# VH-VL binders against Uncharacterized protein Os08g0218700/LOC_Os08g12160: the designs that were tried, part 1

Scores and structures below are computed, not measured.

Target 1, 194 residues: Uncharacterized protein Os08g0218700/LOC_Os08g12160, of Oryza sativa subsp. japonica (Rice) (q6yue5)
Amino acid sequence: AKEEKPVVVLPPAAAPGEAPSADAAAFVRSCCDTALQADRDGSSFCYYHLLPYAAFFEGNQVKVAEVAATILSTNLWVYVDQLRKVQGGAGKGDPNLNACVDDFSVAAGENITREALQSLGRLAAAGNGKRSKEDLENAQKWIKGVEKPYNGGIGKASGCEIGYLFTYSDDLPAQKTLGYTFDTASSLINHIKL
Structure headers, positions and changes below count from the first letter of each chain, unless a header shows other numbers; Kabat numbers aren't used for antibody chains.
ipSAE, averaged over its two directions, is called F for ESMFold2-Fast, E for ESMFold2 and O for OpenDDE. V2 adds 0.75 times the mean of E and O to 0.25 times the DockQ between the complexes of E and O.
Where letters were taken out, [cut] stands.
Atom coordinates printed by the task and the answers are left out, and those that the model quotes come from them; centres of patches stay.

## First folded at step 1 (VH-VL)

Design d10 (framework fv_dupilumab)
Fold by ESMFold2-Fast, scan of step 1:
Structure d10 (fold): chain C 194 residues (1-194), chain A 121 residues (1-121), chain B 112 residues (1-112)
Amino acid sequence: as target 1 above (194 residues)
Amino acid sequence: EVQLVESGGGLEQPGGSLRLSCAGSGFTFSDYYMTWVRQAPGKGLEWVSSISSSGSTIYYADSVKGRFTISRDNSKNTLYLQMNSLRAEDTAVYYCARDLEWELLYAFDIWGQGTTVTVSS
Amino acid sequence: DIVMTQSPLSLPVTPGEPASISCRSSQSLLHSNGYNYLDWYLQKSGQSPQLLIYLGSNRASGVPDRFSGSGSGTDFTLKISRVEAEDVGFYYCMQALQTPLTFGQGTKLEIK
């Protein structure tokens, strides 16, 4: 394997049966609604998948973006693994699939993912203090790297994933999850204020 | 060729039931939000219901909530609308439509030919 | 619910002349992602609706260049630079910013 899947660490999640405080839950709802206002499914996905980490956020929107980015990095690698399995089977010899595997493998690469997550961690640590423009740009660069092979995001055409991979969709269950996790991370990162 | 074909329309009395079907072909049905839109005779378009690609997220117009049930069978590439407690105001041509964006409801790029539902005594 | 209001409701046009249809929403359709969640549809007599414009200004596949969409927030316009006989039908705007999805009441474009 030329590319190893990234090693990522999520903050502690609430145990099964533990509910977040009303204030912590409301903060997650607010962040998700702000980032994904016109995307009802995406806002709901954002809320319910980030809710287990509500206690970690402590009113810090950058921490919300950091957790979303960590979830995206995990799901992106699951998707790359599925693409490689299709490449070895049903999609063998498909040049469009081969290009998509290569592009997503680069986007899921350990170094670029690590740099982006570390940059978000530094932004989060600054809290309401002075945040680094360079760190935000590192996170945005990673998101643009993922966006390039993934259909350009909301309202943007010509990604290979939707147009070229329809034949293999039954073998790519992570495709739908990747879309939600991408939109969630991208939107939250782009709402970080310096 | 990407296409949607509706069926199941017909005549029914108030209080009756009908089940509409919409068969998709030429695309990966399970990747798209699917929607029902209706049009009463001589009237404009009215959104009825939408269902996400997995079926986990469903939306209804207030006028049909509690009476209509949208569902899908991705293994059969088919969208359904179960219509219960029919009213005269449900008389319309019912169109199924595919959302342009697989994750979001924002535009309907492919429409079926429509199936006619008439509710009269 | 977001209310969509079209004007005019009836639009008689001489072939070759331009036509303009307005659509106004009761609240802004501009999302923080920079897109206006407004679409335009054409329904020709006896036919299913067809998508003309999505997300405010993007022309759908196969739609002639004479059609264009413009506007932002609450005020949107569909323009036909030179009306042809085949353009006759009902034009509908639709907002997709939030459920319930809502259509304008329709504009009937007729050749005079």
Scores: ipSAE 0.000, ipTM 0.463, lowest interface PAE 15.3, mean pLDDT 82

Design d11 (framework fv_dupilumab)
Fold by ESMFold2-Fast, scan of step 1:
Structure d11 (fold): chain C 194 residues (1-194), chain A 126 residues (1-126), chain B 112 residues (1-112)
Amino acid sequence: as target 1 above (194 residues)
Amino acid sequence: EVQLVESGGGLEQPGGSLRLSCAGSGFTFSDYYMTWVRQAPGKGLEWVSSISSSGSTIYYADSVKGRFTISRDNSKNTLYLQMNSLRAEDTAVYYCAREGIYDILTGYYKYGMDVWGQGTTVTVSS
Amino acid sequence: DIVMTQSPLSLPVTPGEPASISCRSSQSLLHSNGYNYLDWYLQKSGQSPQLLIYLGSNRASGVPDRFSGSGSGTDFTLKISRVEAEDVGFYYCMQALQTPLTFGQGTKLEIK
């Protein structure tokens, strides 16, 4: 069988040299500071990585969460691809790596990711209207699924202890940003108001 | 207050066994990697073993592999080190420490043993 | 195994003067995430070790600002801007990039 990569579409980024309006940039800053509680590193990562999409947000915090979730889903699939390459080479026979590949592959799965992103899209489209609690819960369920392997088995027995994957760090470049992309998406989703 | 308290040290003959315990209090024990570090009389620090928060990932120094077993019971907030086939070279003060900085929300593991116990003395002599 | 080498091993210092301890690793401690996985510890006589600096340059909670860590890759320095009597003890660097975790030999800082 063929391995399916989740279909993920980001809105257009700002053209080279095209700065967002002061108001659009301030909105991104405010969303990031609120969601990440002005955490220096996390809030700045959120701001600089979402700033290229500032014109798309149009004062809608759910659109900010939607873009962050889309970036996370892309980073997760890239990370799974890197993990599978290590599994076939340098990490062959490592049970902790095998557990991580299995857990992240489930979390990065096409159907789970697509349903969460579609739920966020519906919440964003509601605008001034009533937002669905079920759509928010669907997005939060996806984030909880990603959190389990990412946190290295906190609260349960698990072979996927990410802190000790440093052995393969040269072969896992997506690992460098995974924490910040997860925290950004999770925090923004959890700050969506119904 | 955040605290680690070791116990179980003592005098043992070569080939004997001892079990060390380390009781944690004042923090969520199950969130942290835990580590044993030893120090022979008049010598420097030597890492012995580490165990992940869930207990599923374990590492040992080559000098103790096959003889020592690290384990934890998160329901009792306690870390253990079962020491078998003791040798004179195992004589040391044994410290438990939590590997301090782990941000559960970001998933970045930041090493740093920020809390240490008072140590328990193990003497292996005939 | 990554070998950690400290210098000097003995450091007599006049109170109020600066002190500097060097730590070298046999391979780079710079992870792809941009952090140097090097920690510094102080062990005062009859006491347990205490964390001073983590991830190369970050002061641990309660550590005075006269302590600073610098360096990247294989060469690291712990600096004390003005040594006080309470700073006496053994200083250890430790790499946390990979297992086995390895310590330097230790540097004894003492007052002249």
Scores: ipSAE 0.000, ipTM 0.465, lowest interface PAE 12.5, mean pLDDT 82

Design d6 (framework fv_dupilumab)
Fold by ESMFold2-Fast, scan of step 1:
Structure d6 (fold): chain C 194 residues (1-194), chain A 123 residues (1-123), chain B 112 residues (1-112)
Amino acid sequence: as target 1 above (194 residues)
Amino acid sequence: EVQLVESGGGLEQPGGSLRLSCAGSGFTFDDYAMTWVRQAPGKGLEWVSSISWNSGSIYYADSVKGRFTISRDNSKNTLYLQMNSLRAEDTAVYYCAKDRLYSGYDLYYFDYWGQGTTVTVSS
Amino acid sequence: DIVMTQSPLSLPVTPGEPASISCRSSQSLLHSNGYNYLDWYLQKSGQSPQLLIYLGSNRASGVPDRFSGSGSGTDFTLKISRVEAEDVGFYYCMQGTHWPYTFGQGTKLEIK
């Protein structure tokens, strides 16, 4: 039942006993507050989960989006694994759950995820050089793919009604984390300036 | 309601050139990769070339590499195949087919095909 | 390149009887995401190919339930539970797991 997750590499996190510099921490807070200014809880999630990587960012907002996207990709694979376990157990024979497994499996797909992360890596590497509009659009298309099944087709055609999955919430602990990691990655990606 | 309409086929001499077009309608063209598949008279299907939604990834069959160029214009919902240095073995019906949903999606199959356009390479 | 081999190449059947077509790949089509990227297409005389089955076993929209696909890895089967006259044509399997995309050589379904 367990699917392989894509091979993704996060930069080294700060040692538990080592705090980031005040400037590095302030940069993470600024990025999170700007991207998620209307969402106190989301901004806090963004800050505390990206803070361990503060030294890696070096004032580059695209690197912040890249790390957030990498965390989202990992959470997507965890969520798909949880969905498949429910599909084989408590949710066996549920057509809405079957549609959600299919839709999230597509969104978490190895190739689309790898291309989005590689696109963000290229944008980050460009620094103050010319940033590719196509690379940004590729990352944004991936985010749109995740948004459709995650938001359960709210106002959109979808076979996956995520709200219906509340029935299995005790078996889907990654669902709440998925919401925060999605909001963080989506907002940071959409704040990348070319 | 999805439609793919090919055009640009015809008779050409060996060494000549032709440009095929495929006009898409009834779907969000720029969200999908597109593929060209050909079929020689009385033969089976052969993949020719594929292009991703933003032209970032392009693939060719070994038999056409260096001679054919796939391209697309998303503002016109149109796929192209520029065929240079034509050979008798390129004689076929050329189909365009709707491929995978945008860049790198792991879910792909040809759910819609055009009617085909005939290319004949003969002296 | 992955070689796709279909059997039989010619399949004469009596209307109302079942039919079965085999497709074998030279390498596993099972992707790390759990999908077998194997499709089945039907091409009727003078027409474009049409999708019947995708990802090994999923029926395309509008395809009658008498068509079914099964298999995993390197061995796949298309079954028609009761053949009708309109089912005549060439059947092709196709793999999309690896570049280049490759098709089987085709199976001609004929009425006896």
Scores: ipSAE 0.000, ipTM 0.463, lowest interface PAE 16.3, mean pLDDT 82

Design d7 (framework fv_dupilumab)
Fold by ESMFold2-Fast, scan of step 1:
Structure d7 (fold): chain C 194 residues (1-194), chain A 122 residues (1-122), chain B 112 residues (1-112)
Amino acid sequence: as target 1 above (194 residues)
Amino acid sequence: EVQLVESGGGLEQPGGSLRLSCAGSGFTFDDYAMTWVRQAPGKGLEWVSSISWNSGSIYYADSVKGRFTISRDNSKNTLYLQMNSLRAEDTAVYYCAKDIRYSSSPYYFDYWGQGTTVTVSS
Amino acid sequence: DIVMTQSPLSLPVTPGEPASISCRSSQSLLHSNGYNYLDWYLQKSGQSPQLLIYLGSNRASGVPDRFSGSGSGTDFTLKISRVEAEDVGFYYCMQGTHWPYTFGQGTKLEIK
């Protein structure tokens, strides 16, 4: 009867007119450039979307990954909601869309998302201390679950390939950011050092 | 219905300036990267400039770099191209095109305007 | 710059027969996500370009199924299974992987 939205929490963004310090901004740029090597548009997306949270990071790359993951989780739930609306309207009866809704619903699941975000929070809290390999693996497991429906290019047999759904792109505004938020979170998580 | 309407073209002398506008309607303008593409008489298509949804990423063809400036006003759903130091080689039909992504890197241009003609002649 | 080369440049076709246009890139257009960032556009006489195929093989909305795109890496083909009078015009391939973005020279398809 009821479907619960995942619990996601972003740190406060900078107030209007409150610019981050040059050092804080440079740190965000460095993290994005390192994680998204050779992808200038992805690195730019990473920088401008994470810049509002620059003061929160305090030179800690794991905090950058944590915020990116939180943004991805929000984008995923919004995308699933949009997919369900298209499923009830413009895409009614489309078997590829039905498979896509199922796959992304699993990937956006509350339990998997909460566990991954809590693991990233623990890694961030460790700071310069010993970071848990198990917590990193939990975050990476979640990213692999999202990658299966999102990145149809690697697994061309996927029922939820982006190319199939471009016909509905204007009805799926979250799809436009999904690639960038996924690449940003995935790359930052995979660059966490233990 | 998605619509892109260009204006501002005309006849200008070498060294002169023109400002092109492209008014978008039927879609959420501030969600998409926008591009200018030109076509010289009897020639093929040439990419000129692209701008991301928030103006954070801007790219120019080498032939126009330093002379042309792309900009957008999302509150007016309008894309602009300020063309300075015009040359005879800039004579072309200028098309406004919508990208699917926030990025200036076009996966494809799903909608194009009708074009506006720029003629640079003495 | 990535150079895009189309062949043939002129393609006279008898109505109802198939047509094929080749597009070759000087560098691979295959992204790490598995997609080829190669698009096809049609420009009919006196009209704006319109999208036909995006990301190598995906038909744009409203494009008839007689149009298909194929290929990977550096060699791509646009096929029209049965050419109709409305298909006349210039066909352009475009790469969207690397700045600056570049188009092929164009192929003029006309009815014999």
Scores: ipSAE 0.005, ipTM 0.479, lowest interface PAE 13.2, mean pLDDT 82

Design d8 (framework fv_dupilumab)
Fold by ESMFold2-Fast, scan of step 1:
Structure d8 (fold): chain C 194 residues (1-194), chain A 121 residues (1-121), chain B 112 residues (1-112)
Amino acid sequence: as target 1 above (194 residues)
Amino acid sequence: EVQLVESGGGLEQPGGSLRLSCAGSGFTFDDYAMTWVRQAPGKGLEWVSSISWNSGSIYYADSVKGRFTISRDNSKNTLYLQMNSLRAEDTAVYYCAKDYGDYEGWYFDLWGQGTTVTVSS
Amino acid sequence: DIVMTQSPLSLPVTPGEPASISCRSSQSLLHSNGYNYLDWYLQKSGQSPQLLIYLGSNRASGVPDRFSGSGSGTDFTLKISRVEAEDVGFYYCMQGTHWPYTFGQGTKLEIK
């Protein structure tokens, strides 16, 4: 769907083939290894996808979490768009697909996403020891909203059983990265120090 | 028992090669960055190379860049240092060290016993 | 490269007296995350280095409370409140703020 007011703005990425400084790269690696400890695939995904923004972070872990959250937000919007396209075609009338569209549309909602990203921006700007607990809780609330449809919530709390969508996997490429972008953003947000 | 055990040191001629190994035990090897630090006879400590837990980030001291290659095999809990084009100034005791490499800091909380490399004609 | 300068390089101490070692960096080690990436290591004769203090002021596991680290930015101090015979050896500071990691030249603490 067409959004006139973009909520998500990524900082400029390094040019293709342009290496970040050793210090900036080491900082990204440290943040990813800490947040996704013992998850080698998740830590590698985190490092690979956040490395292009290494110069932007300036040793500020909250900025790393903010960019990760922005990437998750983008992936969620792309995924919802893919779900709606399948709903209008190959998946027309499928109740499991209809439940997934409904659940992820709520999770990707403009207001809750905007509030979470603005809260992370304020945390990044606040400096040491002055970060708002309320702002961190806003970001964590958004993550729990995404987790519910993605992981099924409380056993059967979600009508969206992703396994039922296997037939449409080739039409839902954003689904392949959703878990990694979710784990990256969730873990980095939960490692923010107040 | 939490320990690092180095091996592979020895006597070599200038231009020769040696491969050092460092076997970790008693901790989750995959969770930590690993580092090589050397000490020439009667001199201080000099950082040589570091590798992240997943080998995604590798750094070298300028003095060894292009000649040494750091690598790791997490399935064997082992760190390696392939040393090519050896020079007399590479003569040192080589220590393997566990690098915390976490958001909470960068420090070497566990060191091996060291393995001696002598480069002499 | 960040240059780490220790003083004194030789420190003879009477047993039971306090000792102090200075470490100065050519650039600030205070990261924007609030940590000073400055560690202290002790190397006893014929032994491997061992961690004493990490991130400026935190004692490593098993390190006696007579050891303390202080400082921020470019000026750091390691203090031993009462020197014991077992404390003899070389003390090194190290910065982990920037690549390459660099060590001070070492301070030899010996009993006079």
Scores: ipSAE 0.000, ipTM 0.436, lowest interface PAE 17.9, mean pLDDT 83

Design d9 (framework fv_dupilumab)
Fold by ESMFold2-Fast, scan of step 1:
Formats: structure tokens, C-alpha cells, sequence
Structure d9 (fold): chain C 194 residues (1-194), chain A 123 residues (1-123), chain B 112 residues (1-112)
């Protein structure tokens, strides 16, 4: 990859077969159900993908949002790398693919991603102190940037019609989870209380 | 709990007007496309109109184009259908329904429906 | 406009037996993104419609696993593995590939 990934580190996941405490698991379930209350499939994706990090959250909903955002960030970087490989091979000369590479590369930009994740880290660290409106707005701005290619890609005038990339689906495995990782991060961030 | 509550239906004469409302609660109204679907007495379902989350993109069935106007007020969590130049064929139960998006696929499936409001057009 | 045709229009079933409803579209509902834009709804007497299946084969939240959707392109099937009394009502397929969105004429499932 020509662009280096932002420095993002997930907390330690539970070992295979190691169950989280009942309280820690219940907290993840509560956060996911609250953020995605109308969406059973999305709530389940949220729960099962965040459950490995349950011990890290310690009753702090912002930490849940931070981990979800980190997972989204990783999924976006992997997706952009996959798009670029297809652009150099099977998709060479495809104008829709070229538009998608451009749009998702902007959304996955290193500086805006790093700033958003650091803002979420500061919100999490505030705990019972005053949470910064500016930090929340930085995270929400990043999510809106991701939303543009994600929601505008199918049947919209964005130039990137993500549905038309299904021709390359075997070369774009990260695309299969992109919607769920976006919905999870977006919903959890929007439920942060100042 | 997601709820959609329609109102504004009633009896009107041909050429008249009615304004339907649909109040949403239990979800972030401004995140969803919203749709009106109608059902004439003893008949099947007919799509009427859909509006995007921001209100900027609107679609109409050919049978209502130029007569009906869909709109929304996200600050009030309310969807509207202004029905002008009513015809006997507009007689139906009108349902408000929430559109959804599965992942990155826009698919127009209606996961929640209101109870419906009855519109009767007769002289 | 895409025309949706259901068969049968009336389906009497003995409780515990399987039921199958067909839906045919006048053109392919398979989008270039690989998804079939076909949804199934159930409307019980005097009630609002409720979502059963979306994108051809995905079961909606709270829908029992005895309901399944299958098919691709122009031919789709809704199956109920073991019909129960609460399944009585009108079943509608809907294409969501393009506007205007169009529904099938409906299939009435009745207990014998």
C-alpha cells in the first residue's frame, strides 16, 4: 500500500473459548440494543463483533463506540486496498470503480481517521468529566464522510455506485461487512452523551 | 418501540383535497426513507410515494403524479401526503411505512407499518 | 412497469402441512450488485401488512424459521414448512428493483 494505515490498536480480545463475565456481556448487549434498537440484524452484528472486547469497556459506552469506530476504520483501509488491487487488474479502466476508489480513499484518509479516533479516545478518557462537543463533532464529521460513498453509491449521482462493484465481489471481501461496521460505529457514536 | 401513527383521512368529494400525516416515534426519524402505500377496498397493495431521509429525493406512482405531494418535517418526526384533485379511485386505506437499507444496498423494504388511515372519495 | 404475478390466488392448507406460494416478475429482479430485489409481506385480516422476507431470502426480525424465500431472476417462492393457524392471511410479493414499486395481486392462505 502507498498510504500507510493510521496507527490504530484494538484492545486485547478474549482468547478463543474464553467467555466474558455476565455483567460485561450484558453491557455490550445493552449498548448494541440501544444504539440499533430498530434493527435486530445490526444489533446482533454489533453484539457478536464487540463481545470479544467486553472486558475493556468497563461500563463506558464511549469505549464501545471507540472500538466500533476502530473496527470500521480497519474495514475501510482493507476495502480501499482491495479496490486498488482490482483497479490495477480485473477492473482496469472501469469508471465506476475509479470513482469508488477516489470516494472511499477520501473517506478513509489517514488524517481525518486519526483525528476522529483520537477525538473518541479523549471522549472515553473524560469518563465522568465534561465531554468535548468539538471531539464529538470530529467523530460525527468522519462518519458523515464515510456515509457519502456508502449511502450514495447505489442508484445515486455520486459516481461511485457500490452495487455495481458486485462484479468484483470475490476480490472485495471487505465490502461484505462494510455496511454493518458502518451502522454499528455510526449508531454508537450518535448515542454518546455530552 | 417503533411506532407510526397515521391521521387526516376522511370523506371528501371528487376534486377535493385531504392532507395525511404520519407521526413516527421510537426511532431516529431523520435517518429513514419513508413511504406511503394504499389499499383500495377488497384489493391489493399499491405503492404511492417515497421520500428520502433529507427530503431531497422524491418518487411518485404515475397515478398520483401532479396531484399528490409527499413531504416531511424531521424536526416534528412527521411525514405528510397532500392529496389534491381527489378521484373516486383514490378511495383506499393509506399506510405509512418505514423504508430501510441493508448494509450498503438500498432495497425499499418496509419493516414497520402504521395502522392506516381511511380516505373515501364519493359524492 | 414491472408486473408481478402470484400463484395460486387461493391456497387452502391443512394445519401442519407445508405451503408454497409462487411469484413471477415480467423482468429479472437480479440487480448487477447480485441481489434479487424481491420482498414478501403478510397481511392478516383487519391488520396492517408485515414484512416476512427481504432481498429474496432474508428473514425479517421476529419471523419464524418455518418461513423461507428462494428463487432468482424472474421466479421466486415463499415456503412455509409447517403451516399454523396464525399464518392465515394475504401474502404479497413486491419488487423493489425500480420505481414504480409493484406488488403481486396477493395469495389468500386459508386453513381447511
Amino acid sequence: as target 1 above (194 residues)
Amino acid sequence: EVQLVESGGGLEQPGGSLRLSCAGSGFTFSDYYMTWVRQAPGKGLEWVSSISSSGSTIYYADSVKGRFTISRDNSKNTLYLQMNSLRAEDTAVYYCARDTIFGVVIEYYFDYWGQGTTVTVSS
Amino acid sequence: DIVMTQSPLSLPVTPGEPASISCRSSQSLLHSNGYNYLDWYLQKSGQSPQLLIYLGSNRASGVPDRFSGSGSGTDFTLKISRVEAEDVGFYYCMQALQTPLTFGQGTKLEIK
Scores: ipSAE 0.000, ipTM 0.445, lowest interface PAE 15.7, mean pLDDT 83

Design f1 (framework fv_firastotug)
Fold by ESMFold2-Fast, scan of step 1:
Structure f1 (fold): chain C 194 residues (1-194), chain A 123 residues (1-123), chain B 108 residues (1-108)
Amino acid sequence: as target 1 above (194 residues)
Amino acid sequence: EVQLVESGGGLVQPGGSLRLSCAASGYSISSGYYWSWIRQAPGKGLEWLARIYHSGSTYYSTSLKSRLTISRDNSKNTLYLQLNSLRAEDTAVYYCARDLYYDSSGYYPFDYWGQGTLVTVSS
Amino acid sequence: DIQLTQSPSSLSASVGDRVTITCRASQSVSSSYLAWYQQKPGKAPKLLIYGASSRATGIPSRFSGSGSGTDFTLTISSLQPEDFATYYCQQYGSSPYTFGQGTKVEIK
């Protein structure tokens, strides 16, 4: 990557072989099953990727959304780095790829990421506080911004569309999890009850 | 477990329109994946028609996009395909399929298919 | 658009035979985005292989895939009675998605 990466901090993960309490694990399962209603595969992804942080959540669904959003932000930056390598090589001069890189770079950028994560952090701490609606809306705006480049746009055969991007490179590991990390974060954020 | 059931096929006249439905169960069509329609003329090969992403973004076969509309109803967990200006060459079995699913093992193209619905275009 | 051509278009084989089907692309296709399907008369296609060489869940080990670039191969190491079907290759690395014309595996 040729641009400074946002600083992303996750809470401590469980050590190898260390199991969360039954209550903490059950809470993660409940959050994932509820937010990803009728999406068994997405719920399983949510559960197994958030389970290492179960002790951190303390029965607070906003903390679950905050960790999921942090994981998404990390995946977005890695994906932007991968796309920039394609842009400098096989995809050089493609205006659709250039637009795609720009859109993902904006979504992955330090200021936008910081504002969204700080909004979730405030919401987690305050619960039903004075700024709760505004903080939730800030996180939802960020998610909508991410959705735009990932979709590639209506009727387009090019841009950020998955099949189009694969014409350049199959070595985009972050793309393999992008949909799951996006769906997990967006579903958990949109399930927050004020 | 993903299950897809197509309906809306049958005998239709040239110049008419058809609207096909694909009812999904065991999985939400509004999750982070694509869903496609594929057809197969009798005795012929497979032809991809259209896909829709969870956000509502749509993509079409270049040769058919002027006659096709893919859509969905999230409340019914159902996908739709509308084809206008029907011709004899549109006679085919129409399939609904889950598109570009992924997990730790990689990307799966069409891992779940409906049983198909036969559309016959004849005068 | 990427055109996929299968060889042979049909073949006759006996139970226990090794069967090889080839798929040739008109331009390079990443091995990560080539799949093989099995279709029996009156049934929907069934995913066998994805990413050129990865076996889909529940698919017997006698099915294997290989290849890269423009040339891909599906092999059935010891043909069983239930394997008589039509086989299709598909690329999903670029839009629009395209399929080969199919290879019919018939009883000798």
Scores: ipSAE 0.005, ipTM 0.476, lowest interface PAE 14.0, mean pLDDT 80

Design f10 (from f9 with heavy chain D99G I100E F101Y G102Y V103D V104Y T105V D106W Y107G Y108S F109Y; framework fv_firastotug)
Fold by ESMFold2-Fast, scan of step 1:
Structure f10 (fold): chain C 194 residues (1-194), chain A 122 residues (1-122), chain B 108 residues (1-108)
Amino acid sequence: as target 1 above (194 residues)
Amino acid sequence: EVQLVESGGGLVQPGGSLRLSCAASGYSISSGYYWSWIRQAPGKGLEWLARIYHSGSTYYSTSLKSRLTISRDNSKNTLYLQLNSLRAEDTAVYYCARGEYYDYVWGSYDYWGQGTLVTVSS
Amino acid sequence: DIQLTQSPSSLSASVGDRVTITCRASQSISSSYLAWYQQKPGKAPKLLIYGASSRATGIPSRFSGSGSGTDFTLTISSLQPEDFATYYCQQYDSSPYTFGQGTKVEIK
């Protein structure tokens, strides 16, 4: 079964040439450093890519996680589109590639993405001590769904392995950022305090 | 309660083909899970053969890929395994098993059939 | 493919003993995608542990799993008569899924 494209909306990014306030930028840096402290490159990726949305966060770490999750969702859907082009062309008839497309397609699809993003939205609206454990678990469940094809496929001996995919195509741009967008969203979600 | 019942085993000749069935009850095979075939030769350990996702996508053991086909019939709630070019070393108990796709148990098999013995001998 | 090696291949134990079985992977397993199964003679395997450390529904508390990366352990804290069986680890991080060779727990 073909999954539908998720309906996702990022908050307004800073206008060209518009710098965030020092406080807003410092908050993004703090969130990224705390979540990805042991990963210098990952922390820098997190900071650079979330900085355009700094004014939206308003000192709320869950809003940072929500934007990171939205960016991951977009990256996943683009990656699925790239894999489907391989599946319809050079990789046609490969059952291992079909399994890979299935795993990422489900993780990128509208139903599971909508539930996770709505759960993050409810967590962001609630104050500390009022956040639902169920909503956090919904977001973590989605991350686990992404993690399986990412960590079990990408870079592993399977149809999702980078080396295997390069048999078919050397141009999969969304794959290049998938690790960073996944690590950013996963780490920020796991640092949400109830 | 989930039940899986394998059938189609027995004595088969080398060079022939094997077609096994796995009848599922207590849930629909078209939703929320993936299903695999796993075999065990006499006195040996477990060997994973193939899986099929709820979407219909398949994945095969690299050493057996050319000889294996996994399929399903959603209307009959039944899974199938076909193994061609049979050899004596294909003698084993064949199990079908259910894996939870969207729960934290993924890739682990929470329900197994009782197995069906296949003996490849002339 | 990821190879799983269990140690020991067999052991003899008495009721009440603490039993430890190890599973070593040929490469790192992400997110602890490792399961443990119990198999009694003539029966299908039964899931004991998933995610390296989570007990499956209905599994007694004497069974516990631990480990990460390449080294994983199944512990039975106080062996019962019904625990004499063969135990298998399984990785589900990378396809094809693979099993360890098994550890037979026998009556001493």
Scores: ipSAE 0.000, ipTM 0.476, lowest interface PAE 14.2, mean pLDDT 81

